# Ledger of designs, part 1: VH-VL binders against q54z64

No score or structure here was measured in a lab: all are predicted.

Target 1, 212 residues: q54z64
Amino acid sequence: QFISIQKYDFSGNCKNSSDSASSFEASSESAAICMQNDLLSGIVTNEGVCLIFNEVPTTFIISTKGDYIVRSIYDINDNNCQGGIIENKAIEIDECFVECADDYHGSTYLFSTETSLNYPSNTFMEISYNGECDGQWKTSFNYLQYYIVNKCNVAHEIETHTFSVGCNSTSSWVSEYAGEVCTVEPTVTTSYPIVDNCGDLDNSNFIDYCNI
Positions, changes and structure headers below are counted from each chain's first letter, unless a header gives other numbers; Kabat numbers aren't used for antibody chains.
F, E and O stand for the ipSAE by ESMFold2-Fast, ESMFold2 and OpenDDE, each averaged over both directions (binder to target, target to binder). V2 = 0.75 x the mean of E and O + 0.25 x the DockQ between their complexes.
Where letters were taken out, [cut] stands.

## First folded at step 1 (VH-VL; framework fv_nivolumab)

Design n5
Fold by ESMFold2-Fast, scan of step 1:
Structure n5 (fold): chain C 212 residues (1-212), chain A 122 residues (1-122), chain B 107 residues (1-107)
Amino acid sequence: as target 1 above (212 residues)
Amino acid sequence: QVQLVESGGGVVQPGRSLRLDCKASGFTFSSYGMHWVRQAPGKGLEWVAVIWYDGSNKYYADSVKGRFTISRDNSKNTLFLQMNSLRAEDTAVYYCARVGYSSSWYKPFDYWGQGTLVTVSS
Amino acid sequence: EIVLTQSPATLSLSPGERATLSCRASQSVSSYLAWYQQKPGQAPRLLIYDASNRATGIPARFSGSGSGTDFTLTISSLEPEDFAVYYCQQSSNWPLTFGQGTKVEIK
């Protein structure tokens, strides 16, 4: 089976008081809404795969246990998940929930399981797989991460900054914006070629896929 | 009353490992991002690592990246710093610090622990 | 990384005098700048956040100003307990960085 993690735009506010010193607890009591048209990005992985996220530099394995998906976190220097588990985090399957990055910004998440590989259209995808880079990644992929193209995402390093992802058959790009909306002119746009043939023969082989 | 108490410091030889703990009380620990900041004897402050309120995001200073691991156990109100491959230049007082606003990682450090001394000496 | 440069390195003054401390950033940090006070053998204490906002419990004699790259901490009339080292800190960009510190000492 496959494990799907979907990140949605959060329409609420993580600050629950006008006082700048007021505390706000992560919101199991906020109305959590996981609407398809608010989907921003996601991950699909096989169970038991050692995942390394460069955007969030953690090493972990995802597995299922009863009604929960369990993320087992390993030392950042353990790139193959062979060492001791530092932390286990349990997430209820099919529960839409909100996580706040700060008092002003948050995201809504949904963790689910699937018996067949499914991923949305209008996405830029980065695919990791075990085999040779021969285009047959669907039968041997480790995990894939996707971004819905042309949607506004919060840049977590600077909460007043946002970004959008785009792609075509030959390139992908990230447009960064100063401010909380992606409607002003981009401050920076960085372009990358689409890598559909990897020269990497180990278990961390990656290819790009523009699924438009 | 907000309180942060560090423990686990001591004298160790280069190449060894140490784990530092920071026990939090007086606030909802699971709602706050947490940081480690160090200060070498007689020197200024150096940021070391951050962990978000839910443990989902972590960042490290280049000087410790690949050697130190920050983690937390929200059920125990405890922050950890696992320090591997210690070097003489890691000798410092290590402070844990709370981000000034709940669920925020970028706000200033409104409360600090008293610090724990780590001495890496041959 | 953003480098914060504090000046002067040492400020020698008598109680009752005004202290003015400078912090300059190598690039804009907007208003994401904090000031901390540290006394010997103690942890740092937050004084000012978001360039000009006084933290809870901090006396009115402490004030902060500035935006972008140039910031100032002012102590309007030094009390004996104010002789300490002061650090500025930016939270605009990763990695988080501190200035090298200004020591305010008795003349």
Scores: ipSAE 0.000, ipTM 0.407, lowest interface PAE 19.6, mean pLDDT 78

